# Ledger of designs, part 193: VH-VL binders against q9h9l3

Target 1, 176 residues: q9h9l3
Amino acid sequence: PRKMVAIDCEMVGTGPKGHVSSLARCSIVNYNGDVLYDEYILPPCHIVDYRTRWSGIRKQHMVNATPFKIARGQILKILTGKIVVGHAIHNDFKALQYFHPKSLTRDTSHIPPLNRKADCPENATMSLKHLTKKLLNRDIQVGKSGHSSVEDAQATMELYKLVEVEWEEHLARNPP
Below, E stands for the ipSAE of ESMFold2; O stands for the ipSAE of OpenDDE; V2 stands for 0.75 times the mean of E and O plus 0.25 times the DockQ between their complexes.

## First folded at step 10 (VH-VL)

Design s3 (framework fv_amlenetug)
Fold by ESMFold2-Fast, scan of step 10:
Structure s3 (fold): chain C 176 residues (1-176), chain A 122 residues (1-122), chain B 108 residues (1-108)
Amino acid sequence: as target 1 above (176 residues)
Amino acid sequence: EVQLLESGGGLVQTGGSLRLSCAASGFTFSDYAMTWVRQAPGKGLEWVSAISSEGDSTDYADSVKGRFTISRDNSQNTLYLQMNSLRAEDTAVYYCAKDWGRYSYGYAFDYWGQGTLVTVSS
Amino acid sequence: EIVLTQSPGTLSLSPGERATLSCRASQSVSDDYLAWYQQKPGQAPRLLIYGASSRATGIPDRFSGSGSGTDFTLTISRLEPEDFAVYYCQQYDYSPYTFGQGTKVEIK
């Protein structure tokens, strides 16, 4: 009954040694995979490491990027009160400085039935790329030029839909 | 020099309420998430609650959810913890701590206050 | 929640000796999101190491951190009198941000 969205963020390294993951792109899709939000985001701190191999972020993307404070406000308006699906989603929430309720959070890196369907150990943390290939027969995150957060958000929603009925029942019996 | 100074601790009876304050100086308070960590006598550290830099997003340990409220006043550089329905198990030194990550949260705690003791008895 | 187990519980050594403290996680800690803190009696914790191996500002180079995944180590190469304290590891990969139970480094 609650509306459901999937999110995927790309982060760049800021702070000493680039250790802090700062938001540089965010994509949000609805239940059917339609894009609700997709913006490059300018971190308020100096970018030490673009992490381009994984993030796909380059200096050119920062030129017209939405400032962090504005982007965060837009994103939180979309997420608040909804079931939010993501893969290792806690990292996205860290970068957003946002605490989403556990009862409304679905992390596809931490759903044992999903691993079981992929013939993986239930308590292991499997990558989005691996689960998507095994269960959807789709190759994502191809090449060395970085990931597409839209593609990742869409894949994440499709993966969740494979276990939605089973997992929602589990959560009803075992509330977080 | 970064400083965090807690106040408001004391002896309180079971079921009572207490408000802790943490006065911050030496950094741009409004750029950092803040947290409360407690330590029961002779025990280890336990995370209690966190608040975003703008004060618009909060999180709590399950043991305090519904009883404690974290808040902040960026104009006064002050962090608060309102504690209601106190239990004996809430007896601890409460530390105010600054998140290490600017404009982010959950990246270690680089500065801590001296702590304020809360003793709950009946 | 990620459970951190520190060993040994107590380490009895003399000044000048090397201290090696272990922290083991119940599941893999991603991106080296592990910190070490020092706490002296009656004092607040002090951040020593973040990112598993990076020294915090002002921390002497005798302190070093290493490890990844589930197995992490804090090493104090040559104990000074002021280093006798309790040491805590903390993971900040996943909420709640849990601490180990501590290792007490005491004078022999």
Scores: ipSAE 0.715, ipTM 0.891, lowest interface PAE 1.5, mean pLDDT 92

Design s4 (framework fv_amlenetug)
Fold by ESMFold2-Fast, scan of step 10:
Structure s4 (fold): chain C 176 residues (1-176), chain A 122 residues (1-122), chain B 108 residues (1-108)
Amino acid sequence: as target 1 above (176 residues)
Amino acid sequence: EVQLLESGGGLVQTGGSLRLSCAASGFTFSDYAMTWVRQAPGKGLEWVSAISGEGDSYDYADSVKGRFTISRDNSQNTLYLQMNSLRAEDTAVYYCAKDWGRYSYGYAFDYWGQGTLVTVSS
Amino acid sequence: EIVLTQSPGTLSLSPGERATLSCRASQSVSDDYLAWYQQKPGQAPRLLIYGASSRATGIPDRFSGSGSGTDFTLTISRLEPEDFAVYYCQQYDYSPYTFGQGTKVEIK
């Protein structure tokens, strides 16, 4: 089987009205939850909105942050050819300006068996925090100082592992 | 002043090939994802393909995957769409469009080319 | 795939009247990632609204967008002769990025 990693990105608002989500931090963990990558990333555009309550990004984090183009190259080298797990992962790929193959993408916000285990409607989009609490009995994203992308990536991998066998069998029979 | 100028459309037989070009000016080309959107005669808009600003990542609509190849030459500020194994249902005006989001992908398309007509017949 | 359904298919109105165009999504569109485009015969589409409600550069204030989730609306407060065109909504939340089938605003 292909190697598997989990990713979680933090974004800040750039562009008119802060409408564009620009990459400001990225964490990638392996199957066992070990950190492969975790860097603050400097957007090449003016930051209109730090979105600190959710992103945890502050101006201080930008001082020694890795420039976007360098960080993107490093991240894509890790992701290419691997099964990539994330939660609402399409937003991370938008911020990376990257198109990962759908056949190698696993989005824990859109896996019906996972919602079923959490006693949630199969087609609902549940938050990572809710699924982690229900299925792993763990509180993540505590407080209002922003999220830890490492913590989120680790939780996302653990959630996927709960349904991995079932979901991989489903995908083999019903290719995306 | 942003401009997108398309070329390469024409009449082609089923099973044939055609390459479309889009010449861009007035913005930093390599910072923006670019896309091709088509419109069949009398029909609506259909997203066809997209490419990252650096040209190192691509995506395709299921209807064209395996037949079309998107590419770009940032030194010439030009976007390409290589169309192979053309079918009658590929008949459409093909638009080159610029993603609105700088260094990101998948926002609204703020500028479009004039379109180039591709007619696929037997 | 998010399917966008526009209604009505055709709207026949006179200059000076208000036009209200609907766009409904088959599933929720997050972060107001919805745009509206205007297309005149023989021309390329023109971006009118992005982020569900923000006017693009150069777009007159008679154009406004509203809505969230699955229900979105484009309003033209007082139609000018140049506003008779086809209007498309587009979601850019989830790949593939899809367009509605269009609403034609034509002279009565």
Scores: ipSAE 0.800, ipTM 0.897, lowest interface PAE 0.8, mean pLDDT 91

Design s5 (framework fv_amlenetug)
Fold by ESMFold2-Fast, scan of step 10:
Structure s5 (fold): chain C 176 residues (1-176), chain A 122 residues (1-122), chain B 108 residues (1-108)
Amino acid sequence: as target 1 above (176 residues)
Amino acid sequence: EVQLLESGGGLVQTGGSLRLSCAASGFTFSDYAMTWVRQAPGKGLEWVSAISGEGDSLDYADSVKGRFTISRDNSQNTLYLQMNSLRAEDTAVYYCAKDWGRYSYGYAFDYWGQGTLVTVSS
Amino acid sequence: EIVLTQSPGTLSLSPGERATLSCRASQSVSDDYLAWYQQKPGQAPRLLIYGASSRATGIPDRFSGSGSGTDFTLTISRLEPEDFAVYYCQQYDYSPYTFGQGTKVEIK
């Protein structure tokens, strides 16, 4: 049996026009929702746009943040060989400069049974906030002060657990 | 100036092997993901493989998985593609390309090598 | 995988004319993660536009990109002789990062 974790990252804008999403915080929780990792991360490039409304990142969080290369090593050690759950997780992997195996990746923004349970079109990409409200009766990402990556990772794991049995069975019959 | 210089292409028989190299200069090589993209004669562009800046994370197109191995030597600023069990369908010009995003991956390719032709025949 | 469809397949124009090239995605491309490349015969592709509308370094202002979601456009306001080439769009939102089949801009 493989271990399972859920991840959620916060990114800030770097590079020309802030177009590159650089890692600024990462939270990882285990199957039960316990925090395994939660650190602010210092991008090695100049931050052009903190994207604070969504990321919750402010200049103050960068003062004692873990340098990117060190944080990346720690994070990859936790993710390697595990089933990793996330929402629009490809964006997290982009920011980590990491290629996690598709067979071990679970993206709650692309699980048709989850959308079906929420009375949403199976092929639509629904937000984490919407799915959590519909299926768990909880409001997350409240206000305009930015998101909590711990809260998002925990919600993501709970959403996956709603469809885990049927989705793992589907994947066993239809390997990626 | 950023420069990518490819070598190693040639004629090889089906089932054979070939190793491509791409020498990089003009940028901090280890900060960027690198990619191989191929183009069959008269056809469009197809992504083949990618490698993280530190060389510790790799990805492959389904068509080459298990046959091709991407690697890099950051001390020599060189990217490699080891191609085994070659098929006629692998005939293409192979380009090495630099990801635009520093300390990230999956952005546009801002610099490309000149391309090296690989011809696979019986 | 996201399939990109370019139109027209071939565009026959004279120097000085305006070229408008379309790229349509089979599903929505997030965050404007779309690029345009130019490829001349015997040469590697050259990045023109990234982020759907931002010109890459050294690209003349006659090249412009626009669009979002599933519909993207590359416009060349006044064709120069060196602009006759094949143009490819690329999405870099979701792996595998796919290219369109290309639009050939040829001299009339």
Scores: ipSAE 0.796, ipTM 0.898, lowest interface PAE 0.9, mean pLDDT 92

Design s6 (framework fv_amlenetug)
Fold by ESMFold2-Fast, scan of step 10:
Structure s6 (fold): chain C 176 residues (1-176), chain A 122 residues (1-122), chain B 108 residues (1-108)
Amino acid sequence: as target 1 above (176 residues)
Amino acid sequence: EVQLLESGGGLVQTGGSLRLSCAASGFTFSDYAMTWVRQAPGKGLEWVSAISGEGDSTDYADSVKGRFTISRDNSQNTLYLQMNSLRAEDTAVYYCAKDWGRYSYGYAFDYWGQGTLVTVSS
Amino acid sequence: EIVLTQSPGTLSLSPGERATLSCRASQSVSDDYLAWYQQKPGQAPRLLIYGASSRATGIPDRFSGSGSGTDFTLTISRLEPEDFAVYYCQQYDYDPYTFGQGTKVEIK
């Protein structure tokens, strides 16, 4: 069996008009929800838009934040060879400038059985907040201080565990 | 000025191999992901492969997985595509392209090379 | 794999007219990750629009993009002779990158 982790990243806007999404925080938890990594990350480029309403990132968090290249190396050491669970995880991998093998990637925004358990259309893209409320009876991403990437990573792992047996069997029969 | 200059295309027999090169200049090569996109004669665009800025992550279209290998040499500012077990359906113009987003993998492609024609015949 | 369907396949217009090109996705795509390209015969594609609505450097303001979810539009407000080309939409929200089949804008 391969080890399994869940990841959630927060991005800030860099580049022209803040259009580029640059990594500014990453949280990784193990199968049981224990934190393996949680660091603020300093983008190489000037931050144009902190996106604080969603990211929870403020200028103060960038003081002594880990530089991107160093943080990336640390994160990749944790992810390599493991099954990585995330929600809309392609955004996290883009921000990390990292390809993770499709066979070892689990995206809770694209698991039809998970949507089915939530009484949602199988092909709809449901938010992490909605799935967590419906299936775990827990409110996340509450308030005006932005999202907690630790909380989001933990919720994502718990959601995956609800369909893990069924989905792993599906993937064994229908490899990506 | 950003420039991408491709080479290595040509005529090859089915089952053969070719290596394409793309020489980059005018930007910090290692800061950007790079990609190969192909276009069969008279057809549309098809993404083939991508590689991260430091070369430690790669991705492939299902149609070329296991046959093609993307790589880069950041000291020479050069991108490569090693093509093995070539098939007639691999006949296309192959474009080298730069990812738009600095430090980000999988964004739009802001600069493209001129393309190099690969023709696979029996 | 997200399928992008462009319509019409061919758009026949005269210089000075407005062109409206559609791109529809098989499932929702964030507008942050939708691009448009122009390709002229014998040339490489050129980036026109990224993030559904942001104009790339050097692109004239007669080009504009809009849309969200599954429905995206490229508009050319006043066609110039140099605008007759094939246009492709591309999503980069989900792996693999996918392109639409293209819309050819040709002289009537």
Scores: ipSAE 0.005, ipTM 0.482, lowest interface PAE 14.1, mean pLDDT 87

Design s7 (framework fv_amlenetug; at its last look DockQ between E and O 0.04; V2 from the best seeds 0.00; counts 0 for: pae E 11.6 > 2, placed apart)
Fold by ESMFold2, look of step 11:
Structure s7 (fold): chain C 176 residues (1-176), chain A 122 residues (1-122), chain B 108 residues (1-108)
Amino acid sequence: as target 1 above (176 residues)
Amino acid sequence: EVQLLESGGGLVQTGGSLRLSCAASGFTFSDYAMTWVRQAPGKGLEWVSAISGEGDSTDYADSVKGRFTISRDNSQNTLYLQMNSLRAEDTAVYYCAKDWGRYSYGYAFDYWGQGTLVTVSS
Amino acid sequence: EIVLTQSPGTLSLSPGERATLSCRASQSVSDDYLAWYQQKPGQAPRLLIYGASSRATGIPDRFSGSGSGTDFTLTISRLEPEDFAVYYCQQYDYEPYTFGQGTKVEIK
């Protein structure tokens, strides 16, 4: 079976008024939740808004951060050929300036069977925090210091495992 | 033109549940965080909950934590608030609000819906 | 959480007069993450000022905001009939994003 990883990213604000979301941290875990990649990443543009209360990113993290071009190469090497699981994953790919094949992409924010298990509207985009609490009995994103992309990636993989057999069979019948 | 249209309000018994919806148009919905703010009759504004543009981050006021769930369907441009274990103090007009900042999270609210009234009685 | 206290509770003035509304935060609000909203009877709130001093799009020049740290002010230089409403300050520095209790600007 094809190898599977989960990814989560944290973004900072660049561009006018900090409205552009630029990659500043990326974490990748394997099927068992082991960390394959976890780096702070320096955007190629001036950071206008660190968004620390959401991102957990501070100026000190950027001092020795891996430049975006280098980090992107490292990340894409890990993702290539694998099923990539994420939550609202389009934003992660947008920040990476990358498109992963749709047939190899899994988005836990948009899996109807997963929403149904959580007693949520089947077509709603549900938060990772809510799904994790409902289905894994675990609290994530606790406190005011920002999110942990490692914790979030690990939770995302565990959520996908709950519906993996059903959803992989569905996708085999309904190729994207 | 930006429009936010709340629905789903009404009369509900204490301990009951209600789901609010907010239909959004006139902007790229997924680029903006969304917020529920409520106003009890004759009272001021109270922030209730926020959700990031793609729905991957949420937070709640302590008064509703564990009882309310914010969510969104970006394919339908719709924001939701699932309200469980309702109490009398939850009686309010509930507003759907959009962040003013493009691509930023949790800033000021530049557009508001008309509000939907939730009344909780025993 | 950051508590916002507005004063006065009610401001009774006539059209043409200058209105000064105060908002005090229980702790410093960084990067001036403070906003002002207007709410007219039967209507949703309307954003007037963000970043403590920046006018939102389409807001008349008679509205201005100032202040930093814990003390913020909304000034309406010359009240028009449509300005009689309730005004709220809001901080958006830390969750929960709290509002002040409101200042009602009413016709004397």
Scores: ipSAE 0.000, ipTM 0.538, lowest interface PAE 11.6, mean pLDDT 87
Fold by ESMFold2-Fast, scan of step 10:
Structure s7 (fold): chain C 176 residues (1-176), chain A 122 residues (1-122), chain B 108 residues (1-108)
Amino acid sequence: as target 1 above (176 residues)
Amino acid sequence: EVQLLESGGGLVQTGGSLRLSCAASGFTFSDYAMTWVRQAPGKGLEWVSAISGEGDSTDYADSVKGRFTISRDNSQNTLYLQMNSLRAEDTAVYYCAKDWGRYSYGYAFDYWGQGTLVTVSS
Amino acid sequence: EIVLTQSPGTLSLSPGERATLSCRASQSVSDDYLAWYQQKPGQAPRLLIYGASSRATGIPDRFSGSGSGTDFTLTISRLEPEDFAVYYCQQYDYEPYTFGQGTKVEIK
């Protein structure tokens, strides 16, 4: 069986009007929720908007942050060949400039059975915070100082485990 | 001045192969994801394939997966598309396009080449 | 796959008139990840608008974009002769990145 990891990234705004989401932190956890990677990452572009309310990133975190190209290499080494779980994970892959195989990607924002268990419309994109509260009875992303990518990655893995058997069977019958 | 120049298009028989090239200049080539977008005569735009700035990661439209291979040579600022097992439905103008997002991918395409015509017939 | 539907298919107008082009998505597009392109016969597409409402470098201010979620609009406030072309919307929220079928703005 392929190993499974969960990822969550924090992004800052770069480029014109801060429209580009650039990687500023990445956390990766294994199946049991143990941290495999957690680093602040220095974007090679000028940061226009720290998006601190959501990212938790401040200028102080950039001082000893790992340069983007080095961090990207470390992250891709961990992700390659594994089943990668995330929430709205396409945004993380955009920031990593990385195309993970669809057959090995699990996006908890687009798993109809998971929404169904949360009494949400099957094809709606629900937030990680909402699904975690509904299904795990846990409050994450609490306060105004930004999110913890470790906490988010751990919650994402736990959410996936609730539907893992059902969803893996679905994917075996309906390969992407 | 950013420039993208495609070459390698032409007439090819069904089942044949062609290799397209895109010569890039005016920007730091290895910082940007690159994409091929095609347009069949009189039709709209269809995304075909993308490659990361370092060339270590690629993706393909379902219609071309297993038949087309995207690659790049950053030392020569050149993007490639190797097209195998060509079908009549692959007939199109193929555009080389630069992703707008530096060190990321999947944003709007801010620069396009002039295109190169590929005609597949039996 | 997010399907983008553009309307009208063809818009016949005279120079000086206002053009309003619609792009409707089959599901919500997040973060305003929607772009508009202009394509003239025999030419490559040209980026006009990104982020639903931001003009690309060098694009005249008569072009404006608006909308969010599933409904987006491109407006050309006063058509110039050079604006007669085909216009495409594109979402870059979720892969595969899809284009609308195009709206042809032609001279009346």
Scores: ipSAE 0.821, ipTM 0.907, lowest interface PAE 0.8, mean pLDDT 92
Fold by OpenDDE, look of step 11:
Structure s7 (fold): chain C 176 residues (1-176), chain A 122 residues (1-122), chain B 108 residues (1-108)
Amino acid sequence: as target 1 above (176 residues)
Amino acid sequence: EVQLLESGGGLVQTGGSLRLSCAASGFTFSDYAMTWVRQAPGKGLEWVSAISGEGDSTDYADSVKGRFTISRDNSQNTLYLQMNSLRAEDTAVYYCAKDWGRYSYGYAFDYWGQGTLVTVSS
Amino acid sequence: EIVLTQSPGTLSLSPGERATLSCRASQSVSDDYLAWYQQKPGQAPRLLIYGASSRATGIPDRFSGSGSGTDFTLTISRLEPEDFAVYYCQQYDYEPYTFGQGTKVEIK
């Protein structure tokens, strides 16, 4: 079996009107929830919107942040060859300018058995916060200080573990 | 001024191969993901392939996966599309497109080349 | 893949009139990842709108985009002679990126 990691990224707004979602923090945890990577990342372009309420990113976090190109290299080294678990993970890969193989990707926002277990419509897109509360009885993303990417990555991994056996069997029968 | 100039199109037999090139200028080439989009005669637009700014990540439409290879030479500001095992349905104008977002991909395409016509015949 | 359906197929209008083009997605698309393009005969597409409602550089203010979820709209407030062309919507939220089939705006 392949090694599994979970990823969660925080983005800030760059470019005109801050509509470009640029990577500003990335957290990666292993199957047990141990942190493998957690760095603030400096976008190559001027930050127009820190999106602090959601991202938790502040200007002070960028003072010693890892330059994007360097961080990207570090992150890709970790992800390569792994099964990567995330929530709405296409956004994380987008911010990384990275295409991870679909066969090695697990998006907890698109796993019908997970929604079913949470008494949600199978084809609905549920938030990480909602699923975590329903299935893990844990509150994440609490307050106005923004998200914790480590916390979110850990929650994502734990959620996936609840349906891992069933989902992996499904994928084996129905490869993407 | 941003400029994209495609070349390499032409007539090719079914099963044949062709290599397209796109010469880019007017921007920091390696900072942007690049994409090939094609348009069959009288038809709409179809996303074909994309490559990250650094060239270390690629993606393909299912219709071309295993047959086409996207690559780039950042030292030459050039994007490539190697097309093998060509089929009649690959007949189209192939556009080179610049990603709108710097150090990102999937943010629409703000600049396009004039396109190069690929015709696949039996 | 996400299917984008544009309507109407053809829109016949006169210069000075208001044009309203629809783009419907088979599933929800983020507002940040919907674009509109203009294509004239023999030319490459030109980006008009990105992020559903943001005008690209150099695009006149008569062009505007709106919408969310599965329904998006491109509006041309007052058609100019140069605006008669084919218009495409595109989503770049989910791979593969997909385009609508296009709406032709022709002169009445």
Scores: ipSAE 0.343, ipTM 0.788, lowest interface PAE 2.3, mean pLDDT 93
ESMFold2 (binder alone), look of step 11: mean pLDDT 89; pTM 0.917

Design s8 (framework fv_amlenetug)
Fold by ESMFold2-Fast, scan of step 10:
Structure s8 (fold): chain C 176 residues (1-176), chain A 122 residues (1-122), chain B 108 residues (1-108)
Amino acid sequence: as target 1 above (176 residues)
Amino acid sequence: EVQLLESGGGLVQTGGSLRLSCAASGFTFSDYAMTWVRQAPGKGLEWVSAISGEGDSTDYADSVKGRFTISRDNSQNTLYLQMNSLRAEDTAVYYCAKDWGRYTYGYAFDYWGQGTLVTVSS
Amino acid sequence: EIVLTQSPGTLSLSPGERATLSCRASQSVSDDYLAWYQQKPGQAPRLLIYGASSRATGIPDRFSGSGSGTDFTLTISRLEPEDFAVYYCQQYDYSPYTFGQGTKVEIK
C-alpha cells in the first residue's frame, strides 16, 4: 500500500525527575524508505534529562529545533489518512499527543507472524534491534551515542513489509 | 481558578439521545486534552472518551464507540459529548476532566467537574 | 486492555494508622503512567499521585506512591479523618485508560 508511512520518535525527560517523556525528534519515511520528515523538536517544558544514550539528543540539537506545537501540526498532516507503521508505536503517538485510528495503525512489536518468523514467542514484545538482526540480517542502533530515528523508521517499514500481505489479510477478516 | 462545569444531564428513554456540555475556565483550554469519565450508581470509574487540545484526535471506550461523539469548541471554552442510541447501562454520573499533560490525552486527570447525572430508562 | 485489580476491597482502620493500598496490573505498566485518585461520597475524584510516585499539587506529604511494572502501592502514613474515602488507581499507558475497582478506606 502506497499510502503507508513508518514513524519513529525520540523522547527526552521532562517534568519531575525527568519522568515525563516529551517529543524531541521525529522521523517519518514512506513505503520505500525515503525520508518525508526528520526534525529535532523543542518540548514546551524544560528538559531535565536528555536520555542521550538512547535518544541521541544533545543540548546543541535544541538550539534551532522546531517548537512542539508547529512540529506536531506538520507531522499530523503527514500521518492523517495513512497507514502508520511503528515499533511500540503507542509511545510515539503519546509523545505526539495524537490518536491514530487502530484500523490504520501497524505496530511491529505486536504482530504475531513477525515474531514467529524470528523464532520468538508470538506474544512477546521483541526489540526493534533484535527483529531487524534476525529477519533482515542488519545491525541498527550500533554504539552508545544514541539511536537514529531515521534508521529505526526505515527498519520498521522493512520489517512490516515481510508480513504485510499476511497481516493485511488477517486484519481484513478480523477488523480491530 | 480552574473550573469545569457540566450540564445537559437528565432522564432519557432507551434509544434516545443527549448532549452533555462542559464549560471550562481558569486555564488555556486549547492547550490541554479533555476527557469524559462516567460512574454508574454505586460503581467505580470508567473512562469514556478523550479529545486532543486542538480537537484533531479523539478516542473512545469500546462500550460507547459508534454511539458517542466527543467534540470541543475552543473559541467558547466548551467540551461536548453527544450520546446517541442510549442504553440502560449508560446510566451514570458523567464527569468532564482536564488532562494533566499538555496538548494530548493519555495522562492523569488533574481537575474534574462536579458531574452531571444521566439516567436511561424505558 | 489492561485490567487493574485493587486490594483489599475494604480497609477498616482508625485515625493515626497507616494505610497500604495495592493495585495490580494484568500486564506491565510504565511507572510514568499510573495515577491514584481519592473520591468522597457525592464528590468528584481528586488526583493524588501521577507517574506512580509524584504527588499532585496540594496533596499532603502523608500520601506516597510506589511500585513499577505490574505492582503498585499507595501509602497513607498516618490517616487523618478526611482520608476515609474510596481510592482508585488508573493506568494511562495504553488506551483504553482503565481504572481499578476501588479500595474503600473506612473507620473501624
Scores: ipSAE 0.005, ipTM 0.497, lowest interface PAE 13.6, mean pLDDT 87

